VH-VL binders against Putative bifunctional riboflavin kinase/FMN adenylyltransferase (ribF). Designs and how they scored, part 26

Target 1, 179 residues: Putative bifunctional riboflavin kinase/FMN adenylyltransferase (ribF), of Geobacillus thermodenitrificans (a4it50)
Amino acid sequence: MKVHEANQGLTLPGSVVAIGAFDGVHQGHQAVLRQAVERSRQLGVESVAYTIDPPPRCRFQGSRMLTTLQEKLDRFAVLGLNHAVVAHFDERYAARRVDAFIRELTALNPREVIVGQDFRFGRNREGDVALLRRHFPVRIVQTVCCADGQRISSTRIRELIERGEWEQSTVLLGWPLSS
Below, E stands for the ipSAE of ESMFold2; O stands for the ipSAE of ESMFold2 at other seeds; V2 stands for 0.75 times the mean of E and O plus 0.25 times the DockQ between their complexes.

## First folded at step 16 (VH-VL; framework fv_axatilimab)

Design u4 (from r1 with light chain S30T; at its last look DockQ between E and O 0.66; V2 from the best seeds 0.00; counts 0 for: pae O 3.8 > 2)
Fold by ESMFold2 at other seeds, look of step 16:
Structure u4 (fold): chain C 179 residues (1-179), chain A 123 residues (1-123), chain B 107 residues (1-107)
Amino acid sequence: as target 1 above (179 residues)
Amino acid sequence: EVTLKESGPALVKPTQTLTLTCTFSGFSLSTSGEGVGWIRQPPGKALEWLADIYWDDDKYYNPSLKNRLTISKDTSKNQVVLTMTNMDPVDTATYYCAHRPYDFFSGYPFDYWGQGTMVTVSS
Amino acid sequence: DIQMTQSPSSLSASVGDRVTITCLASQGITDYLAWYQQKPGKAPKLLIYDASSLESGVPSRFSGSGSGTDYTLTISSLQPEDFATYYCQQYYDYPLTFGGGTKVEIK
């Protein structure tokens, strides 16, 4: 798998792009990423994981990353992604983040853009997804829930880890916990 | 249309615990990216951020007040509750709740505010 | 913590004046800055987000500018309804912090 910086650009003749913070690459993230790999093979193009480092809110007090960037990238490679494109928060000005994001995606020439049900872009999720849809075909993957109906999320996994609920956290994560 | 409204006591004695409820409409804390924060303003003074809570129950507290604050939500009632322990006359202020969304990259500012509720801490 | 220093703390102006309010952050905040207007007895109202983006329904006489640590709110031609207190706020990092406010009064 090849790793790229978003601001240096990657240009492809075609792609399927999965977008997300993907902290931990938990089972819900894996559903999105596997769809991207599957669709890329069906369409004869390369698969791309577009991610941000650090993930949103992991920069703040009380939030912790489930994986380092390298661990996240290693998990993308195990899932079969051809490329990872990494956007860095500290390099992204607030006023330009929408235009930069669209420009970076456009260079990938996506046949499909795949996001999870919980993906948020802009202040009004549905309105700003409509902006994304003006540029690209967008597929939404349903959120994966556990048996009790609760969604699988990085925040829930972090909470379980903080409480010492190792078995539950490993089940939701789908990977061994990092030391 | 997004609206928020604060409710709670107008008068609290020193050392008591303040409980404030924010009731909102026009969005849900079951929706990814949605958040609610609390901000206070002593009479004639600047605004001070207190705490945020998000749809996934992630929480952030002003570190100068962290041991005194607890924020929680009831998504089914469209409510956020702030408790503040050991109240002191210096805590006399108007307390606001406000909407703050997050996206893939970062957060946004407080775009919708409640009307505020004045809380006086006095013997 | 990111400190926000707002200047001036107050000013007197006449209708039609150009008003400039400055906000200085103690570190770079990459345009994660908002401006609010607050009238007496009312909640703050968002005017500008992302340093220069005008909130919906806000008159075009309001504008935001600046970058890095130095940010400015400008009212190009002050109107009677603009006499209020103005606050800047950074949302780059927690804790979220506000400037001390600038009270714009009738001269």
Scores: ipSAE 0.601, ipTM 0.848, lowest interface PAE 1.8, mean pLDDT 88
Fold by ESMFold2, look of step 16:
Order: sequence, then C-alpha cells, then structure tokens
Structure u4 (fold): chain C 179 residues (1-179), chain A 123 residues (1-123), chain B 107 residues (1-107)
Amino acid sequence: as target 1 above (179 residues)
Amino acid sequence: EVTLKESGPALVKPTQTLTLTCTFSGFSLSTSGEGVGWIRQPPGKALEWLADIYWDDDKYYNPSLKNRLTISKDTSKNQVVLTMTNMDPVDTATYYCAHRPYDFFSGYPFDYWGQGTMVTVSS
Amino acid sequence: DIQMTQSPSSLSASVGDRVTITCLASQGITDYLAWYQQKPGKAPKLLIYDASSLESGVPSRFSGSGSGTDYTLTISSLQPEDFATYYCQQYYDYPLTFGGGTKVEIK
C-alpha cells in the first residue's frame, strides 16, 4: 500500500475512494473499506482510503485515539487498500475547505466514493452527501451493528476500554487492542 | 428551520446553582457531527463561551469556570442542560445556547442561536 | 488560550462609507475565524465563517479577509441597518474566544 500526504497531491487515472476518520478501523469501518476494495477490483481501478490525522477533536484534551496513525495505516494495508491519502489537521486551512477537499478527491478520478452512514461533510445536518454527489458517484454503506443490534462506533469501543471490558471491545473492534 | 430556546430562572440568589435548559429543533444530537454550546454576555459586555457538548457526548468547558460547570444532553428530548454552581452577582448575564456542527475535518462556528435568557444574580 | 484583540472598540461612519474592523489573534489560527453581528437586545448573527466565507442570506457588502493572525471585516457601503456591534471569534482551539467587540455607530 502506498501512503500519500493530501497536500502533496496524488493523481490517478481512476479510483474507488473510501472516506472516513477510521479511528480503530473497527468492524463498521471495515465494511466501508472492504466495499472500496471490492468495487475497485470490479471496476479495474485502484482503491484509496482518504483519512485524517488526528480524527476530529482528538487533538484536544489528550489522546482519545483507538490507534496511532501507523497502526491505522497498517490495518488499511491488511484490508487490501492500494493507497492511503492522509490529510493532517495542522496542514489544512479553513478557508475554502470544501473546495480544497473536492479538488483533492477530483485528482483521484473516483469512479465511486464510499462513505458510512455517519459520514459528515460541511455544516448540513445530513452530512452534505448531496454536495459530494454533485461531483462524484457516492455509495453509502449501511451502519454495522453487533448481534444485539447496537451500533459499532469508536466512541463505544473507547468507553468499553476505559471500563476494562477488553473482550467486548475486541469483538467490536475486530483487531487486537493497541499495544 | 433550526431553532433553539433557552429556559430557566430569571432570578437566582448568590451561592445557588443555576440550571438552564436548551430545547432545540431542526437537528438531533443523535446525528454525527451535531453539537450545542453555551455562551453568555453580561450587560454591555462581550460574549464569553462557557461549554460545548457533541453528539458523541464529548464535552468542553471554559477553564476559567470549569469547576462550576456541568453540561449534559438528553437526545430523546432534543435538550441540552447547563448547570453552573455557586452563582455570584458577576454572573449576571444573558445566556445563549447555539448550534455548532463538526464535519469530517473540524468544527464550524455557532450558526444558529437561541434568543437568550437573562439571568440576574442578586440577594 | 488564544486571545482575540479587536479594534477599534467603537467607530462612527456615514451611510455609504467603507468600514473596516480588525481582529488580531495571539497565535496563528489558520482561518478558523468567524464574524458576528449583534443588534441591541438580539442574539448574535453569523456573518462570515472560515475567515472569508459569506453566510447564507448575508448581504454581499460584507466581506472577510486576512490570514494567520490578522483578520478584517469590511462593510463596503455602510447602510442604516448595519448599526450594531460586531464580534470576531476563533474556533481553532479550545477555549473558544471572542474579540471584545466593535460598536459601529451611524454618524
């Protein structure tokens, strides 16, 4: 898997791009990422995970991340992604942030953009998937629930870890806990 | 479409605890990226941020007031509650709640505000 | 904490004048800056976000500019309804902080 900085610019002749913070690369994230790998193979293009570092609000009030950036990237590689594009908060200006994001994605020539149901882009309460759809074909992957029907999320996994619920957190995460 | 409204007592005695409720519509704190903050403004003075709460129950407090503030949410009622202990006459202000969303990258400013509620602290 | 220094604290101008208000941050805030308008007895209203983006429904005579630590709100042709107090606010880091305000009075 090749790793790129968003500000260095990756250009591809075609791609399938999965977008998310992907903290922990838990089973819900894996559904999004596996869909990107599968679709890229069906379409004969390369798969890209577009992610951010750190995840939103994790840069405040100490460490809340389930994985380091390197561990997250290693998990992308295990899942079979061809590329990871990392946007770093300290290298991103707020002015024209929507336009910058669209330009970065456009350079990847996405045949499809794949996001989870929780994906949020812009201030729109629906996460502004419609804005993305004006530029790219967008596929939304269904929220993944555990056997009891509750949603799998990084927040829930962090709470289980804080309470010492190691076995349950590992089940929801789908990977060994971070060392 | 998005509306917020503050409710609580107009008068509070020194040392009492103030509890303010923000009731909103047009968005839900079950939706990823949504947040609500509290801001106050003493009469004739500038705005001061107090606290934020987000859909995932993440919370931030003004450190100058941190031991006095508690923020919580009831997602099913579309409510956010701010509690401020040990009220003093200097805390006399209009208190606002306001919507503040986050996206995949970072936060936005307060785009929708309640009308505010005046709280006077006096004996 | 990021301190926001707003100037002037007040100004008087005539209808039709170009008005500028400045906001200085104590450190770089990479354009995470908003401008609000507040009329007496009313809640603040968002005018500009991300330093230069105009909020929906805000007249085009309002504009924001600047970068790094230095930011400016401009009203290109002051109107009678623009009498208000204006605040800048950074949302780069917690705690969120506002400038002290600029009261704009119509001469």
Scores: ipSAE 0.613, ipTM 0.849, lowest interface PAE 1.7, mean pLDDT 88
ESMFold2 (binder alone), look of step 16: mean pLDDT 93; pTM 0.948
ESMFold2, look of step 17: ipSAE 0.495; ipTM 0.810
ESMFold2 (binder alone), look of step 17: mean pLDDT 93; pTM 0.947
ESMFold2 at other seeds, look of step 17: ipSAE 0.256; ipTM 0.728

Design u5 (from r1 with light chain S30N; at its last look DockQ between E and O 0.85; V2 from the best seeds 0.00; counts 0 for: pae E 2.2 > 2)
Fold by ESMFold2 at other seeds, look of step 18:
Structure u5 (fold): chain C 179 residues (1-179), chain A 123 residues (1-123), chain B 107 residues (1-107)
Amino acid sequence: as target 1 above (179 residues)
Amino acid sequence: EVTLKESGPALVKPTQTLTLTCTFSGFSLSTSGEGVGWIRQPPGKALEWLADIYWDDDKYYNPSLKNRLTISKDTSKNQVVLTMTNMDPVDTATYYCAHRPYDFFSGYPFDYWGQGTMVTVSS
Amino acid sequence: DIQMTQSPSSLSASVGDRVTITCLASQGINDYLAWYQQKPGKAPKLLIYDASSLESGVPSRFSGSGSGTDYTLTISSLQPEDFATYYCQQYYDYPLTFGGGTKVEIK
């Protein structure tokens, strides 16, 4: 898997791009990422994980991240992604972040952009999807639930880890906590 | 239309605990990216941020007041509650709640504010 | 903590004047800056976000500029309804912090 900085201008002749913070690369994230790998193979193009570092709001409470950036990237590689594109919060000016994001995605020539149903970009989620769809075909992956009916989320997994419920946290995460 | 309204006592005595409730409409804290913050303003003074809470129960506190503040939400009632312990006359202020969304990259400023509620701390 | 130093603390101006208010951050904040207007007895109202983006329904005579640590709110032609106190606020990092305010008064 090749790793790129978002601001370095990676260009592809075609792609399927999964977008998300992907902290921990838990089972719900894996549904999105696997869809991107599957669709890229069907369309004969490369798969890309577009992610941010650090994940939203994790920069304010440092021990809350489920994975380091390198651990996250290693998990993308295990899932079969061809590329990872990493955007860094400290490299973004607020006034230009929408335009920069669209330019970075446009350079990847996405045949499809894949997001989870809880994805939010901009101040208005309806506007987020409509904006994204003006530029690219968008596929939305439904929320993945655990056996107890609760959705799988990084927040839920952090809660389980905090309580010392490591067996259940590793089941939801799909990776060992020490890696 | 997004609206927020603060409720709670207008007068508290020193050392008492203040509990304020923000009741809102036009958004839900079950919706990804939504958040509510509390800000206060002593009479004639500048604004001071107190705490934020988000849809996923993530919370942030002003570190100068961290030991005194608790923020919580009741998503089914569209309410956020702020509790501040050990009130002192210097805490006399108008208290506001306000909407603050967060997206894939970052947060936004407080785009909708409640009317505010004046709390006086006096013997 | 990021300190926001706002100047001037007050100013007097006439209807039609061009007014500028400055806000200095103690470190770079990458344009994560808002401007609010507050009238007596009322809650603040968001005018500008992301340093230069005009909030919906805000008159075009309001504009924001600057970058890094130095930011400016400009009112190109002051109107009677613009006499108020103005606050800057950074949302780059916690704790969220406001400037001390600038009271714009009628001359």
Scores: ipSAE 0.594, ipTM 0.845, lowest interface PAE 1.9, mean pLDDT 88
Fold by ESMFold2, look of step 18:
Structure u5 (fold): chain C 179 residues (1-179), chain A 123 residues (1-123), chain B 107 residues (1-107)
Amino acid sequence: as target 1 above (179 residues)
Amino acid sequence: EVTLKESGPALVKPTQTLTLTCTFSGFSLSTSGEGVGWIRQPPGKALEWLADIYWDDDKYYNPSLKNRLTISKDTSKNQVVLTMTNMDPVDTATYYCAHRPYDFFSGYPFDYWGQGTMVTVSS
Amino acid sequence: DIQMTQSPSSLSASVGDRVTITCLASQGINDYLAWYQQKPGKAPKLLIYDASSLESGVPSRFSGSGSGTDYTLTISSLQPEDFATYYCQQYYDYPLTFGGGTKVEIK
């Protein structure tokens, strides 16, 4: 897997791009990432994970991140992604963040862009997908739930870890705990 | 569309605990990216941020007041509650709740505010 | 903590004047800067976000500019309804902090 900084301008002749913060690369994230790998193989193009480091708000409570950046990237590699593109918060200017994002994705020539159901892009959820769809075909992957009907999320996994519920947290995460 | 309204006592005695409730509509704290914050403004003075709470129950407090503040939510009631212990006359202010969303990249500023509730601390 | 220093603290101007208000951050904030308008007895109202983006419904006579640590709110042609106190606020890092305010009085 090749790792790129978002600001370096990776260009591909075609791709399938999964977008997300992917903190922990938990079972719900894996659904999105595996779809990208599978679709890329079907279409004869390369798969890309586009992620941000650190995830929003996690930079303020660093101990709450489930993975380091390197651990996250290692997990992408295990899942079979061809590329990872990393956007860094301290390199991202507020006034230009949307245009930079669209330009970076455009250079990847996505045949599909894949996001989870809870993906947010802008202040209004209704505007998120519509804006992205003006530029790219977008596929939304349904939220993955655990047996009790609650969604699998980085927040829920962090709460289980804080309570010492190691077995349940490992099941939802799908990887060994790194602490 | 989006509205917020603060409720709670107008008068609190020194040393008592203040409890304020923000009731809102037009968004839900079950929705990824949504957040609510509290800001106060003493009469004739500047704005001071107090605390934020987000849909995933992450919480942030002004460190100058952290040992006095607790923020919580009841998503089913569209409510956020702020408590502030050991009130003092210097805490006399208008207290606002406001909407603050996040997206994939970063947070946004407070785009919708309640009308505010004046809290006076005196005997 | 990121300190926001706003100037001037007050000003008087006539209808039609161009007004500028400045906000200085104690460190770079990458354009994570908002401007609010507050009229007496009312809650603040968001005017500008991300340093230069107009909030929906805000008249085009308001504009934001600047970068790094130095930011400016401009009212190109002051109107009677623009009598208010204006605050800048950074949302780059916690704790969130506001400037001290600029009271704009219409002559």
Scores: ipSAE 0.614, ipTM 0.848, lowest interface PAE 1.6, mean pLDDT 88
ESMFold2, look of step 16: ipSAE 0.572; ipTM 0.839
ESMFold2 (binder alone), look of step 16: mean pLDDT 93; pTM 0.947
ESMFold2 at other seeds, look of step 16: ipSAE 0.558; ipTM 0.833
ESMFold2, look of step 17: ipSAE 0.584; ipTM 0.838
ESMFold2 (binder alone), look of step 17: mean pLDDT 93; pTM 0.949
ESMFold2 at other seeds, look of step 17: ipSAE 0.562; ipTM 0.835
ESMFold2 (binder alone), look of step 18: mean pLDDT 93; pTM 0.948
ESMFold2, look of step 20: ipSAE 0.543; ipTM 0.832
ESMFold2 (binder alone), look of step 20: mean pLDDT 92; pTM 0.947
ESMFold2 at other seeds, look of step 20: ipSAE 0.590; ipTM 0.843

Design u6 (from r1 with light chain G28R; at its last look DockQ between E and O 0.75; V2 from the best seeds 0.00; counts 0 for: pae E 2.3 > 2)
Fold by ESMFold2 at other seeds, look of step 16:
Structure u6 (fold): chain C 179 residues (1-179), chain A 123 residues (1-123), chain B 107 residues (1-107)
Amino acid sequence: as target 1 above (179 residues)
Amino acid sequence: EVTLKESGPALVKPTQTLTLTCTFSGFSLSTSGEGVGWIRQPPGKALEWLADIYWDDDKYYNPSLKNRLTISKDTSKNQVVLTMTNMDPVDTATYYCAHRPYDFFSGYPFDYWGQGTMVTVSS
Amino acid sequence: DIQMTQSPSSLSASVGDRVTITCLASQRISDYLAWYQQKPGKAPKLLIYDASSLESGVPSRFSGSGSGTDYTLTISSLQPEDFATYYCQQYYDYPLTFGGGTKVEIK
């Protein structure tokens, strides 16, 4: 798997791009990433994971990231992604952040862009997703729930870890704990 | 469209606890990325941020208020509640609640504000 | 904490004048800066976000510029309805902080 900085550009003749913060690469994230790998194979193009470091929520909380950047990238590689594109928060200015994002995606020539149900683009969820769809075909992957019917999320996994609930946190994460 | 409205007492005595409720419409705190914040403004003075709460129950507080603040939400009622303990006459201000969304990249500023509610702290 | 210093604290200008208000952050805020207009008795209204992006419905005579720590709000041709106090605010990091305000008086 090749790793790229978002601001230096990567140009591909075609791709399927999965987008997310992917903190922990938990089973909900894996559904998105696996779809990207499968669709890229079907379309004969390369798969790309577009991610952010650090995840926005971890930047403002006292909680820790579930994975380091390198651990996250290693998990992408295990899942079979061809490329990872990393956007760093401290290298991205607020002005034109949406335009820069669209430009970076356009260079990847995506045949499909794949996001989870919780993905938020812009200030207005439906309107801003429609803007993304004007540039690219967008596929939304349904939220993955665990056996008890609750959403799998990085926030819930962090809470389980803080409570010492190691077995359940590992089940939701789908990887060994990295601490 | 997005609207927010503050409610609570107009007059509070020193040392009492202030409880303010923000009732909103046009968005839900069950929706990923949505947040509500509280800002106050003493008469003739600048704006001061107090606290934020987000859809996933994440919370942030102004540290200069020495942990006098508690923010909570009731998503089913579209309400956010701010509690401020040990009120003092210097806390006399108009209190606003406002919408603040996040997206994949980062947060945005307060794009929709309530009309504000004036709270006077006097014996 | 990121301190926001606005200048001037007040100014008077005539209709049609170009007005410039500055906001200095105590550290780099990477264009995570907003400008608000507040008229007496009203809630603040967002004018500019992300340092230079004009909020929907705001007249084009308002513009934002600057980068790093130094930011500017410009009103290219002042109108009578622009009497107000203007605030900058950073949303780069917590705690969120506002500038002290600039009161703009017509004539």
Scores: ipSAE 0.482, ipTM 0.804, lowest interface PAE 2.1, mean pLDDT 87
Fold by ESMFold2, look of step 16:
Structure u6 (fold): chain C 179 residues (1-179), chain A 123 residues (1-123), chain B 107 residues (1-107)
Amino acid sequence: as target 1 above (179 residues)
Amino acid sequence: EVTLKESGPALVKPTQTLTLTCTFSGFSLSTSGEGVGWIRQPPGKALEWLADIYWDDDKYYNPSLKNRLTISKDTSKNQVVLTMTNMDPVDTATYYCAHRPYDFFSGYPFDYWGQGTMVTVSS
Amino acid sequence: DIQMTQSPSSLSASVGDRVTITCLASQRISDYLAWYQQKPGKAPKLLIYDASSLESGVPSRFSGSGSGTDYTLTISSLQPEDFATYYCQQYYDYPLTFGGGTKVEIK
């Protein structure tokens, strides 16, 4: 798998792009990523995981990520992604974050953009995926729930780990717990 | 249309616990990216942030309040509750709740505010 | 904690004047800076986010500029309805912090 920085101008002749923060690459994230791999093979183009490091609220003091960036990238590779594009929090995105994002995606020539149901960019008035759909074909992957009906999330997995509920956390994560 | 409204007592005695409720509409804390914060403003003074809570139950508190704060939500009622223990006359202020969204990249500032509720702490 | 130093604390200006208000952060905040307008007895109203992005419905005479630690709110032609106190606020890191405010009086 090739790893790229978002601002490096990667251009592809075609792609299927999965977008998400993917902290932990848990079972819910894997649903999105696997669909990108599957669709890319069906369409004869390359698969791309577009991610951000760190996830938006993980950069604050005292926050904990489920995975380091390298662990996340290793998990993308295990799932069969051809490329990872990593956006970093920095000054160049602050005033133009939506515009820069759309330009970077456009250079990848996406045949499909794949996001989970909970994906969001822009403020509430810009909505969920509607702005993306103005620019690209967008496929939404259904939220994956655990047996008790709760959604799989990085926050829930962290809570389970802190409570010592190892079996549940490993099931939701789909990988060995990081030491 | 996004609206928020604060409710709670107008008068609290020193050492008592203040409980404030923010009731909102036009968004839901079941929706990814949504958050609510609390801010106060003593009469004639600057604004001071108190706490945030987000759709995924993540919470942030102003460390200057020495763990006097607890924030919680009831998503089904569109409510956020702030509890502040050991009230003191210096805590006399107008208390606001406000909407603060996040997206894939980062957070935004407080774009919609409640009208505020004045809380006086006096014996 | 990121301190926000706002100046001036007050000013008087005439209708039609250009007004500038400055906000200095104690460290770089990556343009995660907002400006609010607050009229007496009212809640703050968001004017500018991400340092220079105009909030929907805000008149174009308001603009934000700056980067790094130094930020400015400009009102290009002051109107009678612009008398208010203005606050900057960083949302780069917790705790979220506000400037001390600038009261704008119209002569």
Scores: ipSAE 0.461, ipTM 0.799, lowest interface PAE 2.3, mean pLDDT 86
ESMFold2 (binder alone), look of step 16: mean pLDDT 93; pTM 0.949

## First folded at step 17 (VH-VL; framework fv_axatilimab)

Design v1 (from u4 with heavy chain D57N K59R; at its last look DockQ between E and O 0.83; V2 from the best seeds 0.00; counts 0 for: pae O 2.1 > 2)
Fold by ESMFold2 at other seeds, look of step 17:
Structure v1 (fold): chain C 179 residues (1-179), chain A 123 residues (1-123), chain B 107 residues (1-107)
Amino acid sequence: as target 1 above (179 residues)
Amino acid sequence: EVTLKESGPALVKPTQTLTLTCTFSGFSLSTSGEGVGWIRQPPGKALEWLADIYWDNDRYYNPSLKNRLTISKDTSKNQVVLTMTNMDPVDTATYYCAHRPYDFFSGYPFDYWGQGTMVTVSS
Amino acid sequence: DIQMTQSPSSLSASVGDRVTITCLASQGITDYLAWYQQKPGKAPKLLIYDASSLESGVPSRFSGSGSGTDYTLTISSLQPEDFATYYCQQYYDYPLTFGGGTKVEIK
């Protein structure tokens, strides 16, 4: 798997791009990423994971990230992604962040852009997803729930770890716990 | 249309715990990216941020208040609750709740505010 | 903590004047800055976000500029309804912090 900085200007002749923060690469994230790999093979193009580091709400010192960036990238590679594109918060000025994002995606020539049901783009997710759809074909992967009907999320996994519920947290994560 | 309204006591005695409720409409804390914050303003003074809570129960507190704050939500009632312990006359202020969303990139500023509720701390 | 220093604390101006209010952050905040207007007895109202983006429904006489640590709110031609206190606020990092305010009084 090749790893790129978002500002490097990676260009591809075609792709399927999965977008998300992917903290922990938990089973919900894996559904999105695996669909990107499967769709890229069906369409004869390369798969890309577009991610951010750190996740926006984890910039605060002492944040409870489930994985380091390298651990996240290693998990992408295990899932079979061809490329990872990493955006960094401090490299993106507020006023120009949407235009930079669209430009970076456009250079990848996506046949499909895949996001999870919880993906948020702009102040109104539904309105700004329509903007994405004017530029790219967008597929939304529905929320993955565990056996008890609760959504799988990085926040829930962190809470289980804090309570010492190791078995449940490992089931939701789908990987051994990182230190 | 997004609206928020603060409710709670107008008068609190020193050392008591203040409980404020924010009731809102026009958005849900079951929706990814949605958040609510609390801000206070002493009479004639500047605004001070207190706490935020988000749809996934992630929470942030102003560290200057030495763990006096807790924030919680009841998504089914469209409510957010702030508690502040050990009230003192210096905590006399108007207390606001406000909407603050996050997206894949970052947070946004407070775009919708409640009208505020004045809380006086006096014997 | 990111300190926001706002200047001046108050000013007096005539209708039609160009008014400039400055906000200095104690570190770079990469344009994660908002400006609010607050009229007596009312909650703050968002005017500008992302340093220079005008909120919907806000008159075009309001503009924001600056970058890094130095930010400016400009009212190009002051109107009677613009008397208010103005606040800057950074949302780059927690804790979220506001400037001390600038009271604009119409002469």
Scores: ipSAE 0.545, ipTM 0.827, lowest interface PAE 2.1, mean pLDDT 87
Fold by ESMFold2, look of step 17:
Structure v1 (fold): chain C 179 residues (1-179), chain A 123 residues (1-123), chain B 107 residues (1-107)
Amino acid sequence: as target 1 above (179 residues)
Amino acid sequence: EVTLKESGPALVKPTQTLTLTCTFSGFSLSTSGEGVGWIRQPPGKALEWLADIYWDNDRYYNPSLKNRLTISKDTSKNQVVLTMTNMDPVDTATYYCAHRPYDFFSGYPFDYWGQGTMVTVSS
Amino acid sequence: DIQMTQSPSSLSASVGDRVTITCLASQGITDYLAWYQQKPGKAPKLLIYDASSLESGVPSRFSGSGSGTDYTLTISSLQPEDFATYYCQQYYDYPLTFGGGTKVEIK
């Protein structure tokens, strides 16, 4: 798997791009990432995981990340992604972040962009995916729930870890806990 | 249309606990990216942020007040509740709740505000 | 904590004047800055977000500029309804912090 900085201008002749913060690469994230790998094979193009470091809100209140960046990238590689593109929060000015994001994705020539159901992009609450769809074909992957019907989320996993509930957190995560 | 409205007591005695409720419509805290914050403004003074809560129950507090603040939500009622302990006359202010969305990259400012509720702390 | 130093604290102006209000952040905030207008007895109203982006429904005579630590709100031709107090606010990091306010008064 090749790793790229978003601002360094990776260009592909075609791709399927999964977008997300992917903190922990938990089972819900894996559904999105596996869809990208499968669709890329069906379409004869390369798969890309587009991610941001640090994940949104994880940069507050100490070290809240489930994985280091390298651990996250290692998990992408295990899942079979061809590329990872990493955008860094501190390199991105507020007013230009949307345009930079669209430019970076456009260079990848995506045949499909794959996001989870909870993906938010821009300020338009009801039009987040619609905004992205003005630029690219977008496929939405349904939110993955655990056996009790609740969503699998990085926030829930972090709370379980903080409470010392290790077995439950590893079940939701689908990987060994980071040391 | 997004609307928010604060409710709670207008008068609180020193040392008492203040409980304020924000009731909102036009968005839901079950929706990814949605958040509500509390801001106060003493008479004639600047705005001061107090706390935020998001759809996933993630919470942030002003560290100067962290020991005194608790924020919670009831998604089924479209309500957010702020509790502030050990009230003092210096806490006399108008208290606002406001909507603050967060996307894949970062947060946005407070785009919709409630009308505010004046809370006076005196004996 | 990121301090927002707003100047001036007050100013007097006439209808038609160009008004400039500044905010200085104690560290770089990469344009995560908002401007609000507040009239007496009313809640703040968002005018500018992301330092320079005009909120929907806000007149184009309002503009935001600046970068890094230095930010400016400009009203190109002051109107009667613009007499209010203006606040800047950073949302780069917690705690979220506001400037001290600038009261714009009739001269």
Scores: ipSAE 0.582, ipTM 0.841, lowest interface PAE 2.1, mean pLDDT 88
ESMFold2 (binder alone), look of step 17: mean pLDDT 92; pTM 0.948

